# VHH binders against Gluconolactonase (gnl), part 4

Target 1, 316 residues: Gluconolactonase (gnl), of Zymomonas mobilis subsp. mobilis (q01578)
Amino acid sequence: NGSTIGKITKFSPRLDAILDVSTPIEVIASDIQWSEGPVWVKNGNFLLFSDPPANIMRKWTPDAGVSIFLKPSGHAEPIPAGQFREPGSNGMKVGPDGKIWVADSGTRAIMKVDPVTRQRSVVVDNYKGKRFNSPNDLFFSKSGAVYFTDPPYGLTNLDESDIKEMNYNGVFRLSPDGRLDLIEAGLSRPNGLALSPDETKLYVSNSDRASPNIWVYSLDSNGLPTSRTLLRNFRKEYFDQGLAGLPDGMNIDKQGNLFASAPGGIYIFAPDGECLGLISGNPGQPLSNCCFGEKGQTLFISASHNVVRVRTKTFG

## First folded at step 15 (VHH)

Design j4 (from r4 with S57T)
Fold by ESMFold2, last read:
Structure j4 (fold): chain B 316 residues (1-316), chain A 125 residues (1-125)
Amino acid sequence: as target 1 above (316 residues)
Amino acid sequence: QVQLQESGGGLVQPGSSLRLSCAASGFTFSNYWMHWVRQAPGKGPEWVSIISRSGSTTNYATSVKGRFSISRDNPSKTLYLQMNSLRPEDSAVYYCARESGYDRYESGSYYFDYRGQGTQVTVSS
């Protein structure tokens, strides 16, 4: 509290409509093993975020600071030896039902949590009778469909895990009526995702250093992908510049600007794909995910052992 | 000069307890996440435990969870590992280590820029 990190770099004058590059990147939480999956809960005005290796979901408010919201946040204790790297929750969003929907890495499911009683229940835990790997992140459409990613990061040995049941790492869409579609099976490390405001585009991160890409999928009127294009490859940033992180979490503002984690920090892309700016942590400090909160002009960012915030001119 | 000095090891019987200490000097101890790592003869290093800068967050390898407790005293610049219910498979040289990074996406391993000389823990079989 009160300290700052990093810097903001402007690549285009178009960034000036989004944020002031001199705005501080304020530390609001410390002592987090690995921060991930922040979500703003408007009803109650608080931030939730995950600590997946610690198996904790944490809550933050300005007055009380950080507290435990759920422990365990994911897999029940004791954790089976040799099976999980990240037994806890990861990505989170407030669903249309007002509950917290959770990409629950350790439970290997999409779960939901009642924010008052803190009770957890399963939304979906398998596709065609095969258990998910370890869901990582999720994003709602306006209709209440949820898109989510299923990389192996929660599992010991990743793709070679003894408990992995699928031979792919999928991107899925769950419709409001319960239909579950596998919409992409070919990514090695699908991670963060977001919809454009008009829902014609789905952005998906691939967190693989061999293919560190952010993809853009064109969606039909049923919310299903028809084609894809490359927004950006980050091999140069990762290998040549040695910047911390890989393509990870993301979010979108009301204007369609994408805020996406990649080597070096949170990149800001205009809807036309122009890279406008970069929010960086301290040297060697990855920024893994982000969400808008408060009245939509605060960007909360998971920053390894920290959670930080940046004030924006744009609204998320 | 960054220096880490472990102590408190010894030869014990199964079920015994030991408390390891690590004296730190040459850096601002309270600015760093600290770890215990162990290495048995003929084996590679095994991560044991992590503790946050303030000590408020700790975690453990599943093989030791519930038996080992990491703590720190920032004013005295000392890291501790309380080891209870020791087993023969806990026999190793134990090192305290200063965190320099973490590779979540590939190896899942912590990086350390400094560690001490180690202290031998031997639990008779």
Scores: ipSAE 0.836, ipTM 0.924, lowest interface PAE 0.8, mean pLDDT 95
Fold by ESMFold2, look of step 18:
Structure j4 (fold): chain B 316 residues (1-316), chain A 125 residues (1-125)
Amino acid sequence: as target 1 above (316 residues)
Amino acid sequence: QVQLQESGGGLVQPGSSLRLSCAASGFTFSNYWMHWVRQAPGKGPEWVSIISRSGSTTNYATSVKGRFSISRDNPSKTLYLQMNSLRPEDSAVYYCARESGYDRYESGSYYFDYRGQGTQVTVSS
């Protein structure tokens, strides 16, 4: 090792049950073009994370450090000139089938990767005959349904991309039986998402600096939204304080505390919506996404050119 | 006093190779991600290549991938661009640049706080 970054800020004594402010934010990987979408693979005890502009999925273990797991991680080479900003994979989760499910920005699909053979296959790549934009992140329900977001970040010119087929940036739910529902079409930049442990709430971030919000959707028994409320707007943090980042990736612990990327770092919200603390990188260093691993008490965080980890008292 | 000084440009025929150098001074070179950017007459700047602090991660614009190779030598504080199979459309002033940030959410562009005065590369037959 042994470098660290940033700091942890306590806003509420309730943070003391989650982590110590003195806990180091340890750098475990460097020299990453842009780190995203970390996922812990329990069977094998390793971290995978994406490097979307590099078109690489990278693997980290304590013993071996960083290696290439999949190259290309997304769009097949050669990349068509002028069409893609981020040809690689992005958000990832281990699915109920034990495979790595991937929001594949460059392939414009939800993909599966077998963690042993490294074979890739398409789960879903269109809605009603129109190709997805560039899926960004995903989250499983206990029943095996998957929610995912489809912003245009993988596409050159974003909403104005020559290859974009949808006139919206959707949030989708794929049921275990294969039914695909468009559950939200009105967000400008849907990005990270997570379910509360009881699955009554779906959190969705919007990465647009004009509307830098984290939304909370109430879900019915079919996992479909019935209403939404604002958890937090981050315009002050972005414009007035100049803090790095926009609302991005998120994850949730077993108690329902939300760990959400936004301007300034990873914010920790209690289930009642109280903001308990903030994990920050160095000045100007965004923290884009996170996952729990190592028996659930390590928070891995994608931090621009780095991947970092924080030990927690809570379990993810 | 940050200084970046490019050299190694020239007039060459199509299919030729050139190696550009960038001498850095006035800062801890090994602490920065470095880039090459080029600008053809009458056009805006075009990002060409990126290299990590250690040199272990590199990437390229699609227009040069497979033909150009970025490298660095941290003890000598020097950045390099090996350009092979040069084409007329590679003609430009080439600049080395020190990264200061990245706008992932909107432009997808890198920010640079310093760059050199450039070295001219002209490819003609």
Scores: ipSAE 0.790, ipTM 0.909, lowest interface PAE 1.0, mean pLDDT 95
Fold by OpenDDE, last read:
Structure j4 (fold): chain B 316 residues (1-316), chain A 125 residues (1-125)
Amino acid sequence: as target 1 above (316 residues)
Amino acid sequence: QVQLQESGGGLVQPGSSLRLSCAASGFTFSNYWMHWVRQAPGKGPEWVSIISRSGSTTNYATSVKGRFSISRDNPSKTLYLQMNSLRPEDSAVYYCARESGYDRYESGSYYFDYRGQGTQVTVSS
C-alpha cells in the first residue's frame, strides 16, 4: 500500500554508484505539518523525526507505522503567546552516549532524550550567558564533539524577536570537555551541517533567499574552521526556476558524498564538489532534511507533509 | 470547478460558542490540507488553524489555541471550526482555504489557491 512521489534525476554517471535512478521514493509517513530532523535509532530499529510547528516528535517503524514519541517535543506547555512560531524540536542525532541529541528550537537549547525512558535533559542552552536563538541542526564528530546551528526560525519575527538575545545566528562547536566555541557568526540563516568522513571539512547551509548557499569549511586538527569555500549557490533554482525550498538539512555517506537539501530537493554532491544528481519530491513541497538508517542503505527524507525513504547503494 | 462555501457565522455574546462549516466541491477534498483564516475590518488576513488530509494533525494560532477546534469529514467534504469562549477580538470574516503550498523559512506563510466567500462572525455584548 506504499505510495511513491517524486523522481531521481541523474546529472552524472557517477550517481549510479550511489543509487539507482529508478529507485522508488517511498512514502512512509504522512499528515505531518512540517517534517524535520530524521534520525535512525539503531537500538530499537526505529526512525524519529520532528514536526516543529506542531511541537511533536514522531516515531516510525516498519511494523507499527507512525506514532507520537514526544508531545510536546520542544517548548513546554503552555507556550508563551507571540514568542514562538516553531516551538518543537528540529534536528536530531544519536550521540556517543546513546541518547537522542536534539536541536530543540522551542526550548532554545541542545537537549538530549533517553530513547527508552524519553526523559529529557539540557546539554547547553547559552553561549556566554546569552540564550540560543533556536537551534536547528547538529552533527557529531568522531571525538564526540557536536557542531550545531542556531538560526532564528523558532522565534516569532525571527531576528526581530523580542526574546532574541544574540545579535547573530551562530554555528557552534561543543567539545566533549564542555568547551563551547562560536565558529561562525556571519551567516544569516545557518541551517543544516555535516562533517566529511575524514573530518577535514564542515558543510553548512544557509537558508536565506538572498544568500542561498552551501559552504565548505576547512577544519584544522582541533576541528575549527580556517577558511571556507562556496560549494554552490542556489539562486537560479530558487528565483529563476521557482523551485521549492532553500538550502536546508544535509547528511553524508561513508564515502563523503553529501546529500543536501536545496531548492528542488536533495542534491547529491561528490567529495570533489561535482553535483551528481537530485532527489525530488512533490512539486512545491521542499525536502528539508535526510538521514541514513536501517542497515545503512536507506535514506530517509523529511519531505514537507511526508517522510519518505530511498534505497541506496552507498552506506551512510 | 473548485468551490468552498462557509456558513455558520453570526452575532453572539462574549463567552459563547459558534460552529462554522465549509462545504467543499469540485476536487478531491481528502487530498488537501485545509485551513481557516480570518480577516477583521482594517486588518490583514490572520491564519487561524490547519488540518491534515486525514485530520490526524491539527494546529492553531496562539490567539485561538485552546478555544478553537478544527475538524473535517472527508466523506461529506466538509471542514469545521468549533469556536468556544469567543471574544470580541475574534470578530472577523472567516474563510476556509485550500492549501497549495507554504514557506517554512523567512515568511512562514501558507499559500492558498482557493478560498470561500467567507462567513461573518461578530462577538459583541
Scores: ipSAE 0.922, ipTM 0.959, lowest interface PAE 0.5, mean pLDDT 96
Fold by OpenDDE, fold request of step 19:
Structure j4 (fold): chain B 316 residues (1-316), chain A 125 residues (1-125)
Amino acid sequence: as target 1 above (316 residues)
Amino acid sequence: QVQLQESGGGLVQPGSSLRLSCAASGFTFSNYWMHWVRQAPGKGPEWVSIISRSGSTTNYATSVKGRFSISRDNPSKTLYLQMNSLRPEDSAVYYCARESGYDRYESGSYYFDYRGQGTQVTVSS
């Protein structure tokens, strides 16, 4: 490929410590129906990303380019008619066990995938006997606990789905001992999430045009929320400026800078909440998610029909 | 002037096959994702199929998966829809559409800036 898209906009001089504004946004993959949940697999040196509507998980390497890693990535074929809007996998992370943990929208579960054998197994698929809606994203703590979101995006008619069992769209925490806690049930469309390096903060996006917010939850020593504050509302960008997208996936570097998808692209927030800059793609094509990879100074971004990478000064 | 012109529709019996064509002109065809959509009498538009710029990625509505096949020939600027094992419920006007965007969130819908006049497909015994 080698083509570039978009631009980086500086809002603060502090951005210069994170990345150069002149850094090209390089396209590394195209012809993706919708790109989501990129994750760098260190052991193997490759990138995985989801194509939820196509029900495909794709692999990328610098040498070989793009290939199919799993098909189907989510719900097994045949897919029941009228039940699923997006049958594929969505967000992904490498767990402490070295396996790929998957927010599997179509299977309606948190799944594990062995990066070598590609065998799949269920981690958890319900809370108190009710099936998840369509898990979207996940993030690990140092202890091995995993936080994840469960919006209705995988289901036909969303909250009005005939197969939806929960009357909420939850944010959950799964502890290493197997305890599953519902930590938030009041968000309409919980989507991306990330932990601060010191694990005192949990960031969560809400991808609802009526409440396009990124929230910051204060966490106690047990990793449970005690309060939340609003980091940013994106109504202006969405409605007034007409920028494409909603608060979506996010990631965080080692210094605690948040890289969060929202209308217009990936916004970069300092730990103190100052918005430092914006990575934008093609007009009308949202940037849905991002992750750090390679040697830690490459930010991979799922950019609608494409996947792009941006070299950074900071480390993921 | 952007133009899309569908052809190949007709009256056929259940179980039969049809191949629709869409002739594109007035734009760089290979730069766009293309779609087929259909609309039956008394019903709203239904998305049918999508194909990427190069043709390497295709997808289908559950209702037509396994029966329909989308393809494109970029040099001739033509989009195709091979329809096999046709059913009465496939009866509709079929439109070729150029993608202009996608809402992944609430609507889950594709946006089209251009589409053709459509071609009528009627499946009846």
Scores: ipSAE 0.928, ipTM 0.963, lowest interface PAE 0.5, mean pLDDT 97

Design j4 (from r4 with S57T)
Fold by ESMFold2, fold request of step 19:
Structure j4 (fold): chain B 316 residues (1-316), chain A 125 residues (1-125)
Amino acid sequence: as target 1 above (316 residues)
Amino acid sequence: QVQLQESGGGLVQPGSSLRLSCAASGFTFSNYWMHWVRQAPGKGPEWVSIISRSGSTTNYATSVKGRFSISRDNPSKTLYLQMNSLRPEDSAVYYCARESGYDRYESGSYYFDYRGQGTQVTVSS
């Protein structure tokens, strides 16, 4: 039992099937430089999360609290002067092989980590001979394809980085057979992403205050986008209301409800696009990403210097 | 009223060590992440180091990592910076700063709502 933060706001009675508005937002970890990329590891019942500027992957269990799982989590030390803002790991998912797949911003690769031995290996680090910028988040299809985003947040000076090799910030799809496709090159800051449960839709957030959007891509039977629509623009929340954050990480429950970071916290959208509710931190405290864990009814949320949890009625 | 008072600076030779202190008053010190920032003549401010509320998480600018060590003592409301293997490029006024925010998505810079008057560190060339 610990402290709590924030509040939950209901916009629709449909939220009542998702969670109880009075449910506390419990702090489970503190003293994190910037929490990101939580993933629940079912085999062993623990949470991993990234601290990208600290270059640490951290582990949490209810009995032991927070410990270091990997240090460095990304780029080997010493970090080259002037090249990296975030040398560590970021987004993480358990892959079909039972390993932790990592959007590794500092290594500039998709990596995988054996959860027992903690050994790291490269999955992919380039597209057509050019190094990725600094991969940020990833999401698996049921067939084992992985979608991932490649914004410049790990790189000093972002798009103007001296080491950036691509003139775009891509969204990629890696097929189970190893084919790598660039599926979107036009977003300024692609960040979080998720698939609908039937995999007909890919959600992608853009973390740019000039275009703070969550996009929905329709996918063909090959998992490739055919069209896109705007789910939501957050310029009013960011500029007019001064709410903390920008569109960032996201996850999806088994019913297709999207849990998406944006200015103000984690927004909950029904599959039809209706906004049902908002999980907020304290004033000025962004909530950057989330994952479901335990038996699927706990939403873990990265909350700046904290990691928090919310009990849900829905299953992730 | 919030006060931060730095001390421990001086003139030293290259390779020397110094320990800076920052006495805090007028606020609940243990509720804040604290930083050291420095400013050399003719240059803008440079972030140096961060420490969490409990002191369990620390980080450093690449230019000082391995040479500087930040610490805090919450009962005495004091922040420290141990500076070893000092170099001429470390010469600056050093400020103790209280964190008020962080712009992760654009500048990658911390915001500070209070800092002290600073303490001068000069490493002779």
Scores: ipSAE 0.828, ipTM 0.922, lowest interface PAE 0.8, mean pLDDT 95
Fold by ESMFold2, fold request of step 19:
Structure j4 (fold): chain B 316 residues (1-316), chain A 125 residues (1-125)
Amino acid sequence: as target 1 above (316 residues)
Amino acid sequence: QVQLQESGGGLVQPGSSLRLSCAASGFTFSNYWMHWVRQAPGKGPEWVSIISRSGSTTNYATSVKGRFSISRDNPSKTLYLQMNSLRPEDSAVYYCARESGYDRYESGSYYFDYRGQGTQVTVSS
């Protein structure tokens, strides 16, 4: 395709250490119904990303372009009428086992996918006997614990879904030994999350236009939250400026800079919370999630019907 | 200036097939994702199908999946809906619609800035 979108806006000279504002936002994939959850698979040098409403997991390489990796990526076909808005997979990460761990909205589980055989298996699908809503995103600690979010976006009627079993939308931590903790039950739309490199902070986005926030949780030595602080509220960007999107996916570089989706695009925050810059799509085009790949200096971004990339000076 | 004109509707028996066409003019057709929506008497509009700019990605409402097929021909600026195994509940006015946005976080609905006049499909019972 070879086209570019959007623009990069500098809010602080500190952005200059992260990327050049003249760097193109290059389109690498088109014809995606709704791109989400990109993950770079280092062993094999390829990008995977989800198309949740299409129920497809897609693969991209520079040589072959886009192909289907899994179809269905989530819920088995045919999809039960009236139950699912997004039957497919969503957020993805490479786990400590080298497999693709998937926040699988349609299967209502955290799943594993073997990247060679493409076999799928369940990691966890319930908390205290109640099925998850529709897991959306996940993030690993260095110890192999996984944090994940469970908003209702996969379910028809959201919080009012006929099949929803929990009366909350949780943030969970699964420890390497299999212990599952509910670590936050009070967010209306928990979505993307990331850990600071020293793992003292957990960032969580809330995708609700009434409370479009990115939260920062302080973590104890067991990886459990002890307090929280508001990093940023995006009501002005959403309501006053009419910018596309809501707080969604995020990722973090090796210096602790947070790359977070919110109304207007991907915002870049320093570890001290200063907003350094913004990567925007075209008008009306949300940027929903991102990941680092290609030896850590390429930021891949899910951009509605597209996947795009930006070259960085920083390493993810 | 932007125009979408549907055709190919009619009165048919259950189990029949129909092919709807939508002729586009006044815009660069190949730059837009296109949809079919339908509206039965006394009902609100119902999303039916989506197709990507190149035609490589398609999707359908669960009520029609497996029976309907959306396609496009960009050189002739024409959108199609092949409707097989028609049922009485498929009776509606069918509209060709140009995508302008998507409300993923709330309604899960697409927005359309233009649609055609519609073509009536009636499946007798």
Scores: ipSAE 0.824, ipTM 0.920, lowest interface PAE 0.9, mean pLDDT 95
Fold by OpenDDE, fold request of step 19:
Structure j4 (fold): chain B 316 residues (1-316), chain A 125 residues (1-125)
Amino acid sequence: as target 1 above (316 residues)
Amino acid sequence: QVQLQESGGGLVQPGSSLRLSCAASGFTFSNYWMHWVRQAPGKGPEWVSIISRSGSTTNYATSVKGRFSISRDNPSKTLYLQMNSLRPEDSAVYYCARESGYDRYESGSYYFDYRGQGTQVTVSS
């Protein structure tokens, strides 16, 4: 496409080491019903991203542009009437096995997709015999454990869904040996999450207007939370300023700077919690998620009907 | 000024087809995502279909998927809804709507800043 949108706003001089405010926010994909869960696939040099409402996973390369990677991306057709409002895949990561691990909202499972054959398989779809609500995002630890969120957003009527089996919206940790732990059951709308590079912190967003927060969990040596602190509440941005979006997807660079979606765009937080800057898109169009790709200095952002990229100084 | 004008509605028998049109004027049609919504008597509005700016992406409510087809002609600034295999439950006033936003969180609803006056579709034997 080549067109640009939005702007970068500096809140701290520290941003200059991470991102140039004059960097264009380039549109690389359009005509997406709702873009989510971008992931760069190093082996193959392409970007995948989800369109949950459309039930499509799309592929992008610099040379070929946008193409369909999986359709359906989530729930198989036909979709049962009145059960799903977002039947497609959502957040995605490349796992240690080289597969694309997918928070599949429609299938209500963590799935794996072979990046070459595009064959799908189920990793886990329940906790103690109860089906997941609609997994939203996931993040790998160095050990191969995967954290993931399970809000009700894929389900018609959300918490009041007729097919919802859990009375909570959980955050889970799946260990390499297959042990599944519920690590948080008290968030109303857990959404994006990311681990600090030293894996002592887990960041989790809550995409609830009543509690639009990003939390920081302290993790023990087993990767389990011991406490949490509030990184930031976005009530002011949402209600007072009327900015579009809620705390949503997030990612982190090698230095531990958090790139987190919230009302107004992607906020950049230093490891010490200082908010350094904001990447904004089109007014009224939330930026839902982001990932680093290419040589590590390109931030891809799912920007509502578009996917954009921003050149960074920092490395993902 | 922005205008949307629906046409093509009517009284038809179950199993029949209709093609709705929406004539757009007063704005750059190709810059906007467009929608069809419908409202039946005694019921709230129901989202029916969406189409992207170029027309490359379309989607449908589960209730109409496989039967309805949305399309657009940007040069003539016209939106279409081909309705096949019509059912009595499809009876409603159908509106063409210009998208102004979307809440993907609690409501899961699209926002529209403009819509037409609607066209009546009645499916009855």
Scores: ipSAE 0.925, ipTM 0.961, lowest interface PAE 0.5, mean pLDDT 96
Fold by ESMFold2, fold request of step 19:
Structure j4 (fold): chain B 316 residues (1-316), chain A 125 residues (1-125)
Amino acid sequence: as target 1 above (316 residues)
Amino acid sequence: QVQLQESGGGLVQPGSSLRLSCAASGFTFSNYWMHWVRQAPGKGPEWVSIISRSGSTTNYATSVKGRFSISRDNPSKTLYLQMNSLRPEDSAVYYCARESGYDRYESGSYYFDYRGQGTQVTVSS
């Protein structure tokens, strides 16, 4: 490729253990309608990412570049007129079963995809008889529980969608035995989420410009929230500085450093909450989500029409 | 001095085909995602189609998917819209538009910093 974007800004000398600020932000994919939900598939050494408005899941390898992995990635074609903004898949993770688990905005479900046969199956599509809005992102605990978010971004007219069945936008926990808990109903736009390595904390972003926050939930031994605190509010970055994006996807390294999308790019927070640095795209270019891949020292980032990568010293 | 000039519209019968062209000048055409947008009298603008910089990624509004085909020729700085199986509901002024942004979190709409003067397509009822 050879193209690079953006810059890396250091706010603390503690960033030096995580990455070199001179490291290029390398473009590895272009011509993506809207990139989201990257996941590294170790068994086979490739990146998958979603293109939700295009209804495509794409694959990237360094040797072959970009190809189509699954089309449709979400809602079956033809798409019902006037119902969906984003009929495709979004957030993805490799589950404990080796399958690709998908926050499938268009199917309005958590789905599994067999990476060999590419067969799709439903994991869960409702809570107490009401359909999910449009699941956006997910994160596994070590025990195999999955936390996921259910904002209305896949639906035309968002909260006012004609097909929305819930009067909230939830954060859910699906236990390994199949119990589904609604663990937070009060966020306007729950989006990205991640667990601290010791799983005592759950981070959740809220993508609402009126409340552009990253929240930290303390978890009990059953993985359920007991309290929450504000990690960061991004109103100044969004309104005063006009920076692109809103709190969106996130991921975590083995030391507990949080890599979180927000206005301006991917912010890096230490476990104690100190903001260490910022990975930015070009002016006006949002960075929406990220994942670690390869041997754990590559951060892949969805950057609107692009996918980019940054080499790290830290390991995800 | 960005300029976009649409052509190829006309009056046709239902089921007919038309090919619209958009000649671009005053900017590096291959650096931009391009769109078609249409507007019928008394209605707001309606997004029709998108094409990536290289032309490799395209998408369409559900109302035209399977009938319309967007393409581009970067050497000649020209955008195209092939419209097949035209219906009276497709009657509108068609504009080519240069993408300047995307409001993913709110409206779900693309922003355009430039569009042409449009070309009229009229399908007899």
Scores: ipSAE 0.806, ipTM 0.914, lowest interface PAE 0.9, mean pLDDT 95

